# Ledger of designs, part 5: VH-VL binders against q55578

Target 1, 249 residues: q55578
Amino acid sequence: MAERIQKLLSQWGIASRRHAEEMILAGRVSVNGKVANLGDKADPQQDFLSVDGKQIKADNRPRDIYLLVNKPRDVLSTCDDPRGRKTVLDLLPQDLQRGKGLHPVGRLDRNSTGALLLTNDGELTLRLTHPRYHLPKTYDVWLEGNPSDEDLEKWRSGMMLDGKKTLPATLEVISENKDQIHLLVTLTEGRNRQIRRLAEELGLTVLKLHRRTIGPLQLHTRGKVLGSGQFRFLSPAEIRLLKKQVNLR

## First folded at step 15 (VH-VL)

Design b5
Fold by OpenDDE, fold request of step 16:
Structure b5 (fold): chain C 249 residues (1-249), chain A 121 residues (1-121), chain B 107 residues (1-107)
Amino acid sequence: as target 1 above (249 residues)
Amino acid sequence: EVQLVESGGGLVQPGGSLRLSCAASGFTFSSYSVHWVRQAPGKGLEWLGVIWASGTTDYGNEFYSRFTISRDNAKNSLYLQMNSLRAEDTAVYYCARGFPGYRYIHAFDIWGQGTMVTVSS
Amino acid sequence: EIVLTQSPATLSLSPGERATLSCRASQSVSKYIHWYQQKPGQAPRLLIKDASNRATGIPARFSGSGSGTDFTLTISSLEPEDFAVYYCQQRSEFPYTFGGGTKVEIK
């Protein structure tokens, strides 16, 4: 099937999507001997792609790789940052940082930590980020103070955000003390900074946000802890479960 | 009737493994957090861990490496896999349901009758 | 972990008498203490949530009070069925912990 050229270049480890777009705009990319334009698509099975006059082949694409990363604070969920800030790819060995086409699936904001999926499987990425496939995601949320039952119920039942009511969430009060509350929040949608924004609407301050799960993926499993900044390969079973949830299997 | 029933207890040698089960009935199992609590003979209660409705888990500090909690919502079942068992693990093991709602899930309102685990050579 | 100390270890009373049980935390737990009752050969039963809220079906003779580090379970007038072991539990932080229990026995 035909896919956007920048996607193909990214998947083949040539460049990030953003950089690939820049390359296209610079006239560095060709399809079947013709200079490609932004927005063009190519079928890797039928078309010949070239970068700087050198043909790139579909059969040279990296094998599918699936990683779970415990994203630390102050690390960005992106492949490349124009400001040169540390990204989740920097957490990987050099052989995985480049040439594999790995990218984050979705994002955690800079100040959030926890489970983040990295993969070079573009099809899976597309499915997982598509609005029709809402994988449940569970977060540890530490809030300053002790919110009222009314506020917690508002959060649980849904609140207006960007003109649309949020979907009901699962809220569980894990612990409380004089200064803070620890919530376990499960979302079935992924709106931008949803947890933090909802907290703000309620006049609450998020002290810490940590994602535990992404669908069937759990940050810590089998008696092993995935420490901050560490990563692991997904098991075959995890991959199957993940794909199944988005109708790829 | 809301009920939890533990099973799988018995005699095991030190270093051995045992898997306990807890069968739930009378309520929507998948919407509740469920906990494991044990009680050594003639002693008090000790919280082992929890599996939340989402399926994620938390453990007591000393149990994370040896114990694993899991659930099968389709079977309304809770499990406790215990490895590297020690004599001090001898106890009655209870499964307990977190209180309904979001605020008091750390209060255990429904308990099983417990299953006895004896670790001895 | 937070240590809960219950006192007395044993309380000997007669039916109709008032029972006062103490639970002290090694650090402040605000109001986040639960109380349980356990009769011989039975599983524990939830009595009080967050220091002072009776669980469903719990008789009015049971009451809880306290905040910070000092908590009290009171049985205003002991019934024969109230002779049991009582445990406090904190939910202020992981791991959840129980007190050592107070045995209320017949004098």
Scores: ipSAE 0.895, ipTM 0.955, lowest interface PAE 0.6, mean pLDDT 93
Fold by OpenDDE, look of step 15:
Structure b5 (fold): chain C 249 residues (1-249), chain A 121 residues (1-121), chain B 107 residues (1-107)
Amino acid sequence: as target 1 above (249 residues)
Amino acid sequence: EVQLVESGGGLVQPGGSLRLSCAASGFTFSSYSVHWVRQAPGKGLEWLGVIWASGTTDYGNEFYSRFTISRDNAKNSLYLQMNSLRAEDTAVYYCARGFPGYRYIHAFDIWGQGTMVTVSS
Amino acid sequence: EIVLTQSPATLSLSPGERATLSCRASQSVSKYIHWYQQKPGQAPRLLIKDASNRATGIPARFSGSGSGTDFTLTISSLEPEDFAVYYCQQRSEFPYTFGGGTKVEIK
């Protein structure tokens, strides 16, 4: 199947999609001996791709890599930032930062922390980011003050956001004091800044947001703590579970 | 009848491991948080940890490294895996249900009868 | 963690008397204290939620009060079945913690 060249290059660990586009624009990429243009597609099974005159073979594709990262605050969930800000890739060793095609699956906003999946498996990425296969995600949410039970119920049952009601969520109160409440929120959808926006709609301020889980993936398992800014490889079992959840083999 | 029943207690040597079970009946197990609380002989109550309805877990600070809580909703069962056991872990271990509702899930309204764990050489 | 100190450790009273049990927190826990009763050889039983709310099935003679750091469980008139150990528990801060307990014994 023919795919956009920048996608192929990113999947093969040659460059990020954005950088690949730049390379294409610079005339560095060719298909079957012809200089590629932005928007061109190629079939890796039928076409010969070259970068800087060197043929790129599909067989040289990096092995599939799956990482769980505990994203710290003030780190961006992107492969590259034009402003030079720190990204989640910067948390990895140099050998993983480049050439492997690793990218974040989904996003945590800059001020949020916790579980983020990095992988070079494009198929898995597509499935995990598709609404049809959205996995439940659990968050620690610290809110200023003490919301009423009515407000919590509104949140649980669903609220209007961008003209569409949110799906029911699981809300559990972990702790509460005079200044703040600590909630455990589980979402089965992933709308942009959903938790923060819902809180705002209720007149509440989110003090801290931390994602604990992504489907079967847990940030902390079997007594092992994944500290802030740290990462680990997924176990084979975790990978299998994750793929199974999105109907991949 | 709403009920929790602990099992798996017994005698174990220091450094050993033990897995406790808690069987739930009479309520929708998957909808509740379930906690482990222990009581050393002649001593007070000590909260060990919780598995939330969401399936995530939290522990007391001193237990996270050695104890693991899990659940099987299909079997209406709660588990406590204890590793590297010490003499001071000798206690009756209770499973307890969090009170239904938003703000009282950490009030324990249903308790099992407890199971005795003795750690001794 | 928040430390809860219960006093007295032992309270000796006769049936019909008023029992007053104290629970003091190392820091403010607002109203987020629960009380439990435990009889010998039995599991604890929930009595009071969030300082002052009786749990289902709990007799009216049991009442709770307090806020901040000082909390009280009161038994207005002790019945024979009320002689037990009573524990307070906080939910204001994770991890949850219990007090050391107060034993109410027959004089």
Scores: ipSAE 0.858, ipTM 0.938, lowest interface PAE 0.6, mean pLDDT 93
Fold by OpenDDE, fold request of step 16:
Structure b5 (fold): chain C 249 residues (1-249), chain A 121 residues (1-121), chain B 107 residues (1-107)
Amino acid sequence: as target 1 above (249 residues)
Amino acid sequence: EVQLVESGGGLVQPGGSLRLSCAASGFTFSSYSVHWVRQAPGKGLEWLGVIWASGTTDYGNEFYSRFTISRDNAKNSLYLQMNSLRAEDTAVYYCARGFPGYRYIHAFDIWGQGTMVTVSS
Amino acid sequence: EIVLTQSPATLSLSPGERATLSCRASQSVSKYIHWYQQKPGQAPRLLIKDASNRATGIPARFSGSGSGTDFTLTISSLEPEDFAVYYCQQRSEFPYTFGGGTKVEIK
């Protein structure tokens, strides 16, 4: 299957997608002896890609890596930031930051924290981000004040967002006090800033947003706490479960 | 009839492990948070942890490293895996249902009769 | 965690008398206190939800009041079956916690 060249270069550990684009624009990348243009695609099974005149092969692709990160605040869920802001890759050791093709699967906004999957498995990434696969994701949501039961039910049952009703969610109340409510929200879809936007629609203020789980992945598991800014490798069992959820196995 | 029934209690040596079960009936188990609460002989009630309807869990701070709560919705069952048991873990262990909805939350409206766990050498 | 202190530890009364049980929280829990009754050899039974709401099947002689840090369970006229241990529990902050209990015994 033909894929965008910058994606292939990234997957093969040659460069980030952004840097790959720059390389393409600089005329450093060629396909079958012809200088590639931005937007071009190549089939790694039948096309020959070269960088700076040197042929690159899929055989040199880094081993598949699966990481779970506890993303802290003020860290971006991206591989590169043109503003030089800290990204989730900066949380990793140098050997994992570059050359492996690691990228976040989905995103948490800058102010959100918690579970984020990093991988260089492009196929898994595609599946996990595809709308047809509804991996549940559970969030701790702290809201200012005490929303009405009606508002909570609206949230749970689904609300109009961008002209499309959100899917029903699981909504549980963990605790309340006079100042705030702590909700446990489980979504089966991942629309842009969905929780925050829904809160806004209801006139509610999100104080804190923390993702606990991604499908079968638990941020904290088996008596082990993954602290803020920390990461771990997924176990083989976790990887199998994850792939099973998206019919890769 | 709405009911919870604990099982699996017994005598275990310090350092040992034990898995308790709680069988639910008479209600849609998967829609409820369910909790474990224990009571040492002659003592008060102590909240151990919860598994939410979403399937994620929370624990008292002192239990996180040794206790694991899980559920099997297909079997209408709640579990408590206890490892590295200590003498002070000797207690009657109750499973309890959290009150449904958005109000009166975690008022435990349904309790099992409890199962006794004795940790002794 | 929020500490709930119940007082008195033991309350000795006769049938027909009024019982007043106190539950004090180490910090404000708003109205989010539940009360339970436990008889010997039995599991706890939910009495009051969120400070003042009787649970299903609970007699009218049981009532709850309070907000913030101070809460009260009142039994207007004790029946023989009311002699038991009573616990308060908060859900305002995680983790949930119970009070130490008040034993209502026959004088």
Scores: ipSAE 0.886, ipTM 0.955, lowest interface PAE 0.5, mean pLDDT 94

Design b5
Fold by ESMFold2, fold request of step 16:
Structure b5 (fold): chain C 249 residues (1-249), chain A 121 residues (1-121), chain B 107 residues (1-107)
Amino acid sequence: as target 1 above (249 residues)
Amino acid sequence: EVQLVESGGGLVQPGGSLRLSCAASGFTFSSYSVHWVRQAPGKGLEWLGVIWASGTTDYGNEFYSRFTISRDNAKNSLYLQMNSLRAEDTAVYYCARGFPGYRYIHAFDIWGQGTMVTVSS
Amino acid sequence: EIVLTQSPATLSLSPGERATLSCRASQSVSKYIHWYQQKPGQAPRLLIKDASNRATGIPARFSGSGSGTDFTLTISSLEPEDFAVYYCQQRSEFPYTFGGGTKVEIK
């Protein structure tokens, strides 16, 4: 049935919803031979929707795809980089890199590693990244320094960042020696460079930052490890758990 | 009464599989790290792995390919799935609770009685 | 991984005597050593956390000391129930490891 054009362009793998809106405003999208306006709707089964003169056919809709990637260091969490730097899509086989509408769900800093979800399911992406749902994410954090119990309690209970107190975090000390501490940190928010900035506020140096889990998704499952730069498809059970966590069907 | 009780041990052939259970009672199970430790007959203790309160796992270097630790917080239960068993896996297997909090969680303040696993042809 | 070497392997003493048990690490573990007691037919029992901190319910006759690579568990005056095997464990580096144990037995 009829849906907003920016949603259709996202579903057909043409652009993100935001980029699709830019394309509509630029006059690049037509419905039944007429240039579309922002907010217009179309039905691919009944209407002739085109982008840059190419018709979008109803039977070319990409299937829903859900991938877990173990992002290596120095790879960007974006679909496109104007400077031509390596992105998470470059880690995929050619048949998945283009035309499928895959985009990262959330972000992981360039010099961080670990779990990153890629999907073409735009509704799931919006919900998983929305602050309201508080999807938990667990990180391995290697720090140089010797934090006191008081320092770690500040981190656990919340600290001021950009004028707003961070949400409570779960901390677990994996190991420590005279020079370093290895923390497992679980956050229910994704504020800009949060772990790195809080560590700096406590006088600690981040040596390595690795996201181990995103909600129910883990890099190490059933005795198997998803290696650096590798990807896998989500299982049906994992997809159901993600959707349940954000109140999708 | 704070308690951990292992079960599921027994005789198994080399190459076989076995699933151990650990039932917890008397404390808020979901708030603790829980570990597996084994002791071969006449030998010392060997740490196998952990499931953290956050729900993720870590393993000793030799175990991550053959052993899987899981927990079911609703059932207050910890599990150890062991595959591709070898004669050297013959041991008493203990579940152990990590100390409360976030810093001493690898000090094991509560232990079960252990369950014996014998791997023999 | 870090190897913990406990000495002596066996310590034969009488009740009332002082026991001194050693644990040596293959590299510095700072203060991050735990001690356990295992009585015959029983599961291990936590005695000491982080070199010197007695666990809840552990009698004052048990004390721990050391830092770096050399650690000591001292039992100031042995009671009959103290005849057991004692293990050290490090938490400084993953994976956690145990020493081979020191058996304290009746002379």
Scores: ipSAE 0.733, ipTM 0.877, lowest interface PAE 1.4, mean pLDDT 89
Fold by ESMFold2, fold request of step 16:
Structure b5 (fold): chain C 249 residues (1-249), chain A 121 residues (1-121), chain B 107 residues (1-107)
Amino acid sequence: as target 1 above (249 residues)
Amino acid sequence: EVQLVESGGGLVQPGGSLRLSCAASGFTFSSYSVHWVRQAPGKGLEWLGVIWASGTTDYGNEFYSRFTISRDNAKNSLYLQMNSLRAEDTAVYYCARGFPGYRYIHAFDIWGQGTMVTVSS
Amino acid sequence: EIVLTQSPATLSLSPGERATLSCRASQSVSKYIHWYQQKPGQAPRLLIKDASNRATGIPARFSGSGSGTDFTLTISSLEPEDFAVYYCQQRSEFPYTFGGGTKVEIK
């Protein structure tokens, strides 16, 4: 069926939607021999779509791919960095890095580590990152400080951040020693640097932040550990559970 | 009446597998961390692992390769899948509820009566 | 992981006597020790949280104290139902560990 051209270029792994718009404006995209404009639609089954003179064939669409990455510190959760810094795509084999349309689902701060989903399934990405679906994400948070029960209750029930109260969080104190605490924090929203900013508001210093799960996805299952900087394909069961959580069954 | 009830114990050969169940009642199961603890005959207690309210798990250092903890909140049930069983795994297996709230969740305020697992030829 | 050493291994006493049970940690655990009672053929029962906080429904004759590496459970006057095995457990560092137990038996 007919889709906006920038969406098709993204689905075929040619460019991000934004970069595809730039390509269209530059006159690099044609449909049935005519230079395309923003807003034009095409159907790869019916139309001759080309970029820089090369046909985009209906049967060359990349297969759906779903990867879980254990993002190390100092790696960006982006498809492309104008400054040339290392991104999560650089962790993948060359065959997966380009041409497959892979992008991160949501993001994880540069100084944070842990679970990050990569996929070329744009509809799943849209739903998983949309606030209305409240996909839970669980973090290990190591803090310097000794928070009171009152401090933790404020965090659990919600605190003001950028003029809006945060959604309730689940907190579990895993362990404590003299001057440090290890929390397990589950959030159903993804506001900018939320855990770090709330900890700072309570006078606590974040020593390490690690996302251990994204919904049903875990880095450690059945005695298997996905090591720092490594990736794996999602199992069919994991894909089904993710889709179920956002009504894509 | 708050309770936990284990089941699924029995005799199994070395190298075999067994799945234990723990049925919860009388409390909001989904809101609690639930743990597995075992006790070999005549021996002390050994913590095996936990499944948190969030559904993520943690294990004692020696168990993560062979044991898997899971929960089904709709059925108020906790499970322990044990693979590659050895004679040293012979024990009574308890499920235990973490204390309510967020700070004492590693203090086990409700225990089941346990189920016996015997690993022998 | 943190090793908890309980002593004595066995404590033989009569009803009415005071029992003093020791738990020593291999490194500081601050106050993060729990105590449990286990009667023969039964599951453990939580007695004390974080060194000194009695759990709900635990009689006042049970008290706990200590900080750092040395902890004590005291039963001020033994009742017949108190003859059991007692375990300490730390929550200061993951993974959680138990002591080897102290058996309190009738003399």
Scores: ipSAE 0.665, ipTM 0.852, lowest interface PAE 1.8, mean pLDDT 89
Fold by ESMFold2, fold request of step 16:
Structure b5 (fold): chain C 249 residues (1-249), chain A 121 residues (1-121), chain B 107 residues (1-107)
Amino acid sequence: as target 1 above (249 residues)
Amino acid sequence: EVQLVESGGGLVQPGGSLRLSCAASGFTFSSYSVHWVRQAPGKGLEWLGVIWASGTTDYGNEFYSRFTISRDNAKNSLYLQMNSLRAEDTAVYYCARGFPGYRYIHAFDIWGQGTMVTVSS
Amino acid sequence: EIVLTQSPATLSLSPGERATLSCRASQSVSKYIHWYQQKPGQAPRLLIKDASNRATGIPARFSGSGSGTDFTLTISSLEPEDFAVYYCQQRSEFPYTFGGGTKVEIK
């Protein structure tokens, strides 16, 4: 089937969709011997598609890959950083870092740690990050401060952030001592720095923020620990659960 | 009205496995953290672990490698899978509900009657 | 992991007497101690939350006090049905732990 060329280049792991658009505009992409224009479509089964003189063959499409990473602090949740800073892709073996089309699903702040899904399944990524699907994510939040029951109820029920009330959250106080509290926070949305900003609004200081789970995905299963900076492949059951969550086959 | 009922206890040989169930009724099971606590004969209480309302789990340091807690909210049931059992695992096993809300969820206001697990040759 | 040491191991008193049960934590737990009663052959029942807050339906003769490392459960006038083992439990630090228990024997 014919698809937009920038999408094909992304699916074949050659470039991000935005980078692929730049390549097309620079005249580096040809379809059936003709230089392609932005917006053109091609079908690798039927058309002769090339990039910088190299044919894109139908059989060269990378297999779908699904990885769970335990992101350490100070590693960026991006495919590429113009400043050359360490990214989540740098945590992978070299054969997975390029040519496979892997990208993060959603984001974790630079100073946050924990669960992050990497995949080359663009449709799954689009759906999992779309607000309509409300994929739950659970965080360990260590805070300095003594929030009242009223403060926690405000957080649970929703607070104004950027002019829009946050969705209800699940809060569970795991432990408290002195002026410190350990919360387990489950969100069904991923607004910018939401946990940190809501904590700050309540006068609390975030000491550490760690994403424990993304939907059915957990860092610690079957007595096994996925350590900081490590990754694993998703099981077929985990992939099926994620796809079911967002109505994909 | 509100109750928890454990089942699945019995005699098992060392190295064996056993799966305990805890059936909940009279409350909105999915909204609560639920815990497993055990008591060896003539001994005190020992907290084993919890499954949170969110579905994630935490365990006491001694148990995470051999025990797995799960829940089925559609069935109002809590489970404890125990593997590689040893003689020191012989105990009455209780399921316990955390107090409602978010701050006292580790104060156990509802307990089951317990189920006995005996690990012996 | 926080160790809770309960004393005495056994307390033998007559009905009408005041019972004083001790729980000492290996490090400060602020006020975050719960107390439970366990009668023979029964599951535990919650008595006190966070050092001093009686649970619903618990008779006024039960009271709790303390903070930091030293906590006390008091039964102001011992009734015959108070024959039981009493446990403290901390929630200040994960994982949660129980004390070894104090057995209260009447007569």
Scores: ipSAE 0.721, ipTM 0.874, lowest interface PAE 1.5, mean pLDDT 89

